# VHH binders against q01730: the designs that were tried, part 1

Scores and structures below are computed, not measured.

Target 1, 276 residues: q01730
Amino acid sequence: SKSLKKLVEESREKNQPEVDMSDRGISSMLDVNGLFSLAHITQLVLSHNKLTTVPPNVAELKNLEVLNFFNNQIEELPTQISSLQKLKHLNLGMNRLNTLPRGFGSSRLLEVLELTYNNLNEHSLPGNFFYLTTLRALYLSDNDFEILPPDIGKLTKLQILSLRDNDLISLPKEIGELTQLKELHIQGNRLTVLPPELGNLDLTGQKQVFKAENNPWVTPIADQFQLGVSHVFEYIRSETYKYLYGRHMQANPEPPKKNNDKSKKISRKPLAAKNK
Below, numbering starts at 1 at the first letter of every chain, in headers, positions and changes, except where a header shows other numbers; antibody chains aren't numbered by Kabat.
ipSAE, averaged over its two directions, is called F for ESMFold2-Fast, E for ESMFold2 and O for OpenDDE. V2 adds 0.75 times the mean of E and O to 0.25 times the DockQ between the complexes of E and O.
[cut] stands for letters that were removed.

## First folded at step 1 (VHH)

Design c02
Fold by OpenDDE, look of step 4:
Structure c02 (fold): chain B 276 residues (1-276), chain A 126 residues (1-126)
Amino acid sequence: as target 1 above (276 residues)
Amino acid sequence: EVQLVESGGGLVQPGGSLRLSCAASGRTFSDYAMGWFRQAPGQEREFVALISSSGGSTDYSDSAKGRFTISRDNAKNTVYLQMNSLKPEDTGVYFCAARDYYGSWYPLTENEYDYWGQGTQVTVSS
C-alpha cells in the first residue's frame, strides 16, 4: 500500500478528490502530514484506524462531501465538524462517542448520518440536532437511547431510521410524521407498545423494512407480529388499539428492565494506555 | 459465512449492455446488504452500487448512476447488476460483496463489507 505521504502528494499533484486512508493504523489525523492542506478533496475515508479525536483542522477541508470515520476510537468531535457545509455523508459508526458537539445540527446538506455502535443517548444530542432536515438516513443502532426525542418528526426526509439495540422504552407519536420512511429498525429495545401514529406510515410493502423483534410487546401486539407486519399495522390503525393505547399510556406503566449488559461493548472498553 | 459467486461477465462493445449476477450461499441472504465493486487494471477497487437487504434502498457511484441498476431476488439468493451504456472505462473485474450490519448507508469503503466474491471480468472494447 502507498504511504500516507504518497497519498497526500498524489492527491495534491493530481487533484484527486478522493483520499482513502482506511486501515492504516492512524492514531491522529495531525500525524498525516499535509492532510489538511487538501482543501480540494470531496471524500476522505479514515475508517478502520485508531483515531481517538478529530481535530478542528478538519474544517479546513471545506469541500468534503463524504467523511468516513467508521470503526475508530473517537470519543469527541470538534464543533468545527459542523462547518463542513458540503458534507452529505458522515460515517461515525463504531466509535466511542458519548456526545455530539454543540451546533452539530448546523450541517446544511447532510443526508446520511451513521452513528451506529457508539455510546450515545438522548442527552448526547445537541439542541439543534434535529435541524438536520436534509437527512435521509439516520443510523443510531447499538447506542443507549431510552427515549427518542419527539423532534425526530422534524426530519421529514428520513427514509431510513435505525434504532436497533438501544434501550428505548417508547416511540414518540411524531414518528408518524416521517412520511417518507421506508425502513424502520427498532428491534432489540424495551418497547411494549407502538404509537398509533406509526400506522400513518407505509412500512408493510415489499420494499419497506420494519424490524421490531426482540421487544417485550404487550400480548395484543405480539399476537399481531406472529401474523405479520401488515397485521401489526392494521391493528395499530384500529380504533380498538387507539383506545387501549390511550389507557395504557395513562396508566404510566413501569418500563421493562434493561436486560442487556452493554458494559461489554467494545466502545466502553478502556483504551489501552498509551505506553508512554 | 457467506460465499459469493459472480457471473455474467464478458466482452461487450461500447454502448452495449451486460447483466451480472451474484449468487450467495446460506440461508440468511435477506439479512445482508449487497454491493458491487469493480477494479480496473492498475487501479484500486471502487464502489459501484449497493442495495439494502430488502431491496428497498439503493445507492450508486457517480459513474454508475443512470446507467447501472442493482437489484436482488431474495428468493434466489441473488443480486444483480444491470449495466447499460457501457464504456471502455467500465472495464475491470466486478466483485460482489455482502454486509451484515444495518449501519452505514455509506458503502464506499470496501473494508466495511464482510464477504466478497472472486470477481467476474467485464471488458468493454470495440
Scores: ipSAE 0.006, ipTM 0.250, lowest interface PAE 12.1, mean pLDDT 91
Fold by ESMFold2, look of step 4:
Structure c02 (fold): chain B 276 residues (1-276), chain A 126 residues (1-126)
Amino acid sequence: as target 1 above (276 residues)
Amino acid sequence: EVQLVESGGGLVQPGGSLRLSCAASGRTFSDYAMGWFRQAPGQEREFVALISSSGGSTDYSDSAKGRFTISRDNAKNTVYLQMNSLKPEDTGVYFCAARDYYGSWYPLTENEYDYWGQGTQVTVSS
């Protein structure tokens, strides 16, 4: 029940490093007096607000380690977001992003990046995106990716990669370079085959998660899923499968049709239409 | 590595209270968000509560909200779970767990936690 002004004052007076302004109807960070003077804070939560942009002033919060913009209406980010050199966790889930700013990959310590439920595709990623080599978790679920760029293999510290409910028609062989991966979520895509290099990963043990349901798998793979995930990995490691995969890719088959209608997704509607 | 030891479990009547403790040793405790999970016989382990590394933010399962309170004392390397208004459905083994980060938008699955205690039994019956 505290006002935003009181939250800022308490943080300043008591040196509180964590500030939570979630669910406050905030339309602009510039309207929160004194917010950007709180250079000491390490965590700022602005989830469940009405933000449409993030001002360059965010760079003034130099000690931020956690920045949470979940469930806003953000359409663009300032290039200054990458100047937050201590940032470890960035949540931009459930927003209206269709691109990331140039230089976004310059964040030096980023470990967790949440981009679920935006309007991103493979063309939305800036050229240096895959320089985010400190990432341990990358959430790209509920976007519009049709391919995953081969440069994904540069993120060698990834433990979690979620691509649920995109439009992926293939996975690059470089997925097999993510040897620290413990969780891979690819359910709800347009995948028909798996690259044999996925077999390089240990995703079938008790401590790992592999979710791949709701894809139009070719019959040989679908049959293995009926037997269990361990059978899928045994199969894709086999010389038989490597041969069949090569023939399948050489044939260059037409991708399966899309089966999810995302046109009513609120993130796709212009703000003016949404306000009416 | 981090080692976690739970205590405070036991037998309690419905409507009663228990306070669980989890003492941590090893790596820096203040680097970890801490959680509690529970497992009833024949069921999968389920999330109960989570507290940020600083103690400033908490999250609860629907069944725990309003009855349970998670807290931590970083000077003592200890996390607590105060459980009030206990029901027979709360019976199970309660596990303390540690992970690198906290956030309401992070998956709250057991695979996100790097270190686990051995568990302490809580039994709610007459």
Scores: ipSAE 0.000, ipTM 0.172, lowest interface PAE 16.1, mean pLDDT 86

## First folded at step 3 (VHH)

Design p4
Fold by ESMFold2, look of step 4:
Structure p4 (fold): chain B 276 residues (1-276), chain A 123 residues (1-123)
Amino acid sequence: as target 1 above (276 residues)
Amino acid sequence: QGQLVESGGGLVQPGGSLRLSCADAGFTFDLYAMAWYRQAPGKERELVARITYGGRTNYADFVKGRFTISRDNAKSTLYLQMNSLKPEDTAMYYCAATKYTEYDLRPTSYDYWGQGTRVTVSA
């Protein structure tokens, strides 16, 4: 184990590109002397700390490719986060975010965005969010999405989309435009039907993952799940199902009632209580 | 969904070399960080080497430059080149994979594990 001061000094002296400050009880990045002078670093890990904010000074770390804030108490991000033009991996999982900053979609190289276990919903996404067309993996599990915006179809390089344990009531037809998708996780939502366009994707092979359990599927779909995922995809491609889906959407039924209580999520606890 | 399968273990004399491989049969290999662990009889599993999805590597101190971890994303295969082997390197060697969102060296951070391949370095 090294002190924070020694970690900074060693990186500066030896020009080390990777700095790991995980699990150090850090409450503010500003208290780590010399951190923002390390313009050479390409990876910064601050996971398992007590950060509540991220200062604009993060933009001074211009060569970052990996920035990991997993498991902190971050409530908001500065707009300057999008100035990290080399960033490929941003981990903000297990935080307290309910919004993303203006201009967040300006990253040119972002491939992986981890936002699991926050307080996000569809209104939390800034207007340019779907300009993140370089994304290969988007993790939005354990949030409060009821709607997945149709603009999801613009993320054509996605290989992994995780929406587990949200409050989704539907998937947009544009999900069928994600032709590179290999993993789709939609378990634990309020979904009753699948758009037939999902049938355009090949998610049934041994190199693919489709997880959809714990949804209030209509009986014809639930029956296919009992037989297996391949039967679900065969069914939703059928003319019989396209008719069922069209009738279901025309009827515009009330969404199923929520069957969970999210007030117990740690991300929803008052911050002062969380520090006790 | 993926399955990790190790191979390349065997019996070798001190100072010899082996190349271990680990094949993935079922997930998006290049989006995962990979590692090699080992477990000698009666000992706890310990990290040998780690490689990120982008190819950055970390090694346990006992490696002392003798081993090289590498990956071939096109073939979905992880490698460990083991040189200058010592009797102390005798162990069951495991490959592991975890989501690239984590750089944790602890075993509980890995999503998948192989069944292992045995390496024996004769005394």
Scores: ipSAE 0.245, ipTM 0.588, lowest interface PAE 3.5, mean pLDDT 86
Fold by ESMFold2, look of step 6:
Structure p4 (fold): chain B 276 residues (1-276), chain A 123 residues (1-123)
Amino acid sequence: as target 1 above (276 residues)
Amino acid sequence: QGQLVESGGGLVQPGGSLRLSCADAGFTFDLYAMAWYRQAPGKERELVARITYGGRTNYADFVKGRFTISRDNAKSTLYLQMNSLKPEDTAMYYCAATKYTEYDLRPTSYDYWGQGTRVTVSA
């Protein structure tokens, strides 16, 4: 393992575009001397560190295409994160985020956004979040979403949407507007029915993925899952199902009870609790 | 649903070279981290090399300098250029892929595996 100083100097001297500072015990990016002078780098990995914030100085790394903060303790992001206009891949998975900064959606080239295992819900998304129309993959697994905003339909280039292990009680009809979607992961939620508009998507082919287990599906849907995903999609496209769905929504049934306790989730634990 | 297909294995002399290929016809190939693993008879699978969707590579200590992992996202193909082959490189070689979710740029587990291609290095 090279020292942080040597990594910075090597990148500068050899014009290396990629810098990997993973698993180095870093608690502040400001402690890494010379880091923000590396204007040439296109990839910065800071995964498996102890970061709690990201300084506004991140905007000085103007050529970044890949920025990885996976598995830190980040509670807050600076608004300047969105000024990284070349950013294509942003990994914020396994952190402590309960909100995204105002203006987050102004990043114009973002293709992959990893937000798995945070404390996000539908109110955590800034108003311009769905301007991220270049997204090809959005990972929101292991958060606290109960509702997916209808504006999800604006992300028309999306090929992967993962909502695994949230608290979703419904999917909006606008999910049917995601005509490029190849993978949809909705397992581990509180879903009882599927919007018929999901049937507009081709998620049953050999290169497509639809995962929906561990939901309290109504019996007609649960029966189709026993036969296979293709049977589910055939069924939800049927007039029989559209009638059932309309009746179900008119009845406005009580959502199924939550069946897991998220209070022990690492992202919920206080950072300053030295005796815990 | 993933279909990874390896090719390019065969019988070679010590010191020889092989180029392994792993094809995936999937639309999301460039959103996956990829790796090569190998398994010699009677042994467990072991990592040979890995590459992120952005092209960052890592190699097992035993292959550093002799093998090169690469990817061509336009062709949806992963490669392993194997040079200076030794008899101990004899194994079944597997292609593996995982989505970049829940993992950093150095994943330790993989969701999809190929059926393998045999590499035999005989004196």
Scores: ipSAE 0.242, ipTM 0.617, lowest interface PAE 3.8, mean pLDDT 86
Fold by OpenDDE, look of step 6:
Structure p4 (fold): chain B 276 residues (1-276), chain A 123 residues (1-123)
Amino acid sequence: as target 1 above (276 residues)
Amino acid sequence: QGQLVESGGGLVQPGGSLRLSCADAGFTFDLYAMAWYRQAPGKERELVARITYGGRTNYADFVKGRFTISRDNAKSTLYLQMNSLKPEDTAMYYCAATKYTEYDLRPTSYDYWGQGTRVTVSA
């Protein structure tokens, strides 16, 4: 494999817009000499490295459209990441993020946001997160969300929403406002009911995906799941269900207990002390 | 569940051409990166070609301009045009789809795989 230095030099000399530095054992972006001088690049891949931070210098790469940090050890992002005005695809999957930086929702063109396998919850999102109205795909699977904020309904261009293997106890009614949604992944949560407003969406077709297994559904809903997704949606659209849902919510039932000890999650394990 | 179905494989003579298709995606096709892999008997599965959401393409070194990967988002179909086929190209060819990424196309990262279509190049 070419040295990192050579990759940087070649990109500069040949005006190559794409730089692939995946699986190179990189622990700091600052150690890659000349990386931040590559202002012409539109794609940077740093997946499968050992990054713990992203330096503010990332903002110097002003023309980035695709930025991939998949499978690192990143615990914090700089606020400057939102200054990348051309950024359309951001992959932060399989990291150690507990929070997103202030102003993260200031990205103007972001279409795909991958946040799978982190330590995020509803309090981890900045106040302007749901200003990302250009988002088409949002992946939040394998995080620690107990609540999905109602502001999710503001992301009206969403086609894919993945919430797999969180700790969700409910879905907001505003999910029914996502009229372009084609894929909804909510399996592996603590959901007992579905909001009737979900019935406003068409997720039953051959090209649609609705995954909702491994939830403690109430019996009337569980029975419909046994018949199929189409039956579930027919049922939640019924006046009978709306009535039952209302009564259920009024009773304010205790949420199901967490079954999985997420404290053992790899993203929560201490980083091996750099043997000085 | 999203399904990928490969077609177009078969027996061809050296120097011949085949066009593989991958269709019937039960997912939002245009938001996925797509790839062709192949596996010859007794060998590991290897990347042949990949195409990103935006249509950028990458090829394995052994392709040497002989193959072209393309996609039709309206039809939710992936293609592999294979020209100048060689006996060493004999393999099972697989279509794969993964969340949008430019380079993270390791086999373990794909969300969907087809069942494969067999390509045999023999005199």
Scores: ipSAE 0.266, ipTM 0.683, lowest interface PAE 2.7, mean pLDDT 91
Fold by OpenDDE, look of step 8:
Structure p4 (fold): chain B 276 residues (1-276), chain A 123 residues (1-123)
Amino acid sequence: as target 1 above (276 residues)
Amino acid sequence: QGQLVESGGGLVQPGGSLRLSCADAGFTFDLYAMAWYRQAPGKERELVARITYGGRTNYADFVKGRFTISRDNAKSTLYLQMNSLKPEDTAMYYCAATKYTEYDLRPTSYDYWGQGTRVTVSA
């Protein structure tokens, strides 16, 4: 394995657009000498390290199209990350994020946003988050969302939406506005019903994915799931279900209790004092 | 939904060629990185080749230019052209897809796996 210094030097000397620094035990990007001088790079991989933060210097890498921070300990992102106007892929999966920075939704070309396995909820998103209208894939699995904001419907280019293993008590009707959606992952939540508007989507084909297991579905919906996804969608499109759904919503039932102790998540454990 | 099906495996003599295919993807194929892995009896599963959604390729050291990974997004199909096969290439070959489209070679990062196709190289 080449030293980090050598990787930086080679990238500079050979004008290599891709830099792979995965699994190097890096605790700070600032410790990588010359990293931020690599303005020519379009891809930076820092997955499987020990980063606790991302410095504002990341903005100096203005040509980045792909930035990968998968499996780190990042607790905070700088506002400058949204200044990367060419960024298409941002992977922040398996970190310790409890909030996204103000102005995060300013990335104009972002297509894939990976936020799986963090500490995010509906209050963690900045006001302009749903300005990310170029998003094709949004991964929010294994977070703490109880509500999916209605503004999700503004992300009209979404093809993949993953909400697995959150605390969702409902889906907004605006999910039905995601006409390009091909994959929806909502398993492992506290959902009891589906909005009828979800029926506007085609998620039943061979090339589509609809995962919705491990939810406390009401009996009529649960029965359809036993028959298959196609039956679920047929049912939620029916006038009978629309009526049922309306009555259900009017009754305003108490949401199901949270079943998972998320305090045991690695992302919730305190960092060592030396890392502060 | 969410299936990968490998084909093209079989028995071949040393020096021979095979073309593996991976199809029937029940996911948004063009948003995934794809990979071929192999597992020989008693050995760990190992990466053979990877291709990003953008078409960038990476190969294991043992490939040495013998194999070529490619993809057809329109057909939602992944290929592995295997030339100059050796007995040590004998293994079950698996197709894998991951939402980590640029870089993550760890098997745990893959979202979908096929059932595998057997390749046997023997005189």
Scores: ipSAE 0.228, ipTM 0.665, lowest interface PAE 2.7, mean pLDDT 91

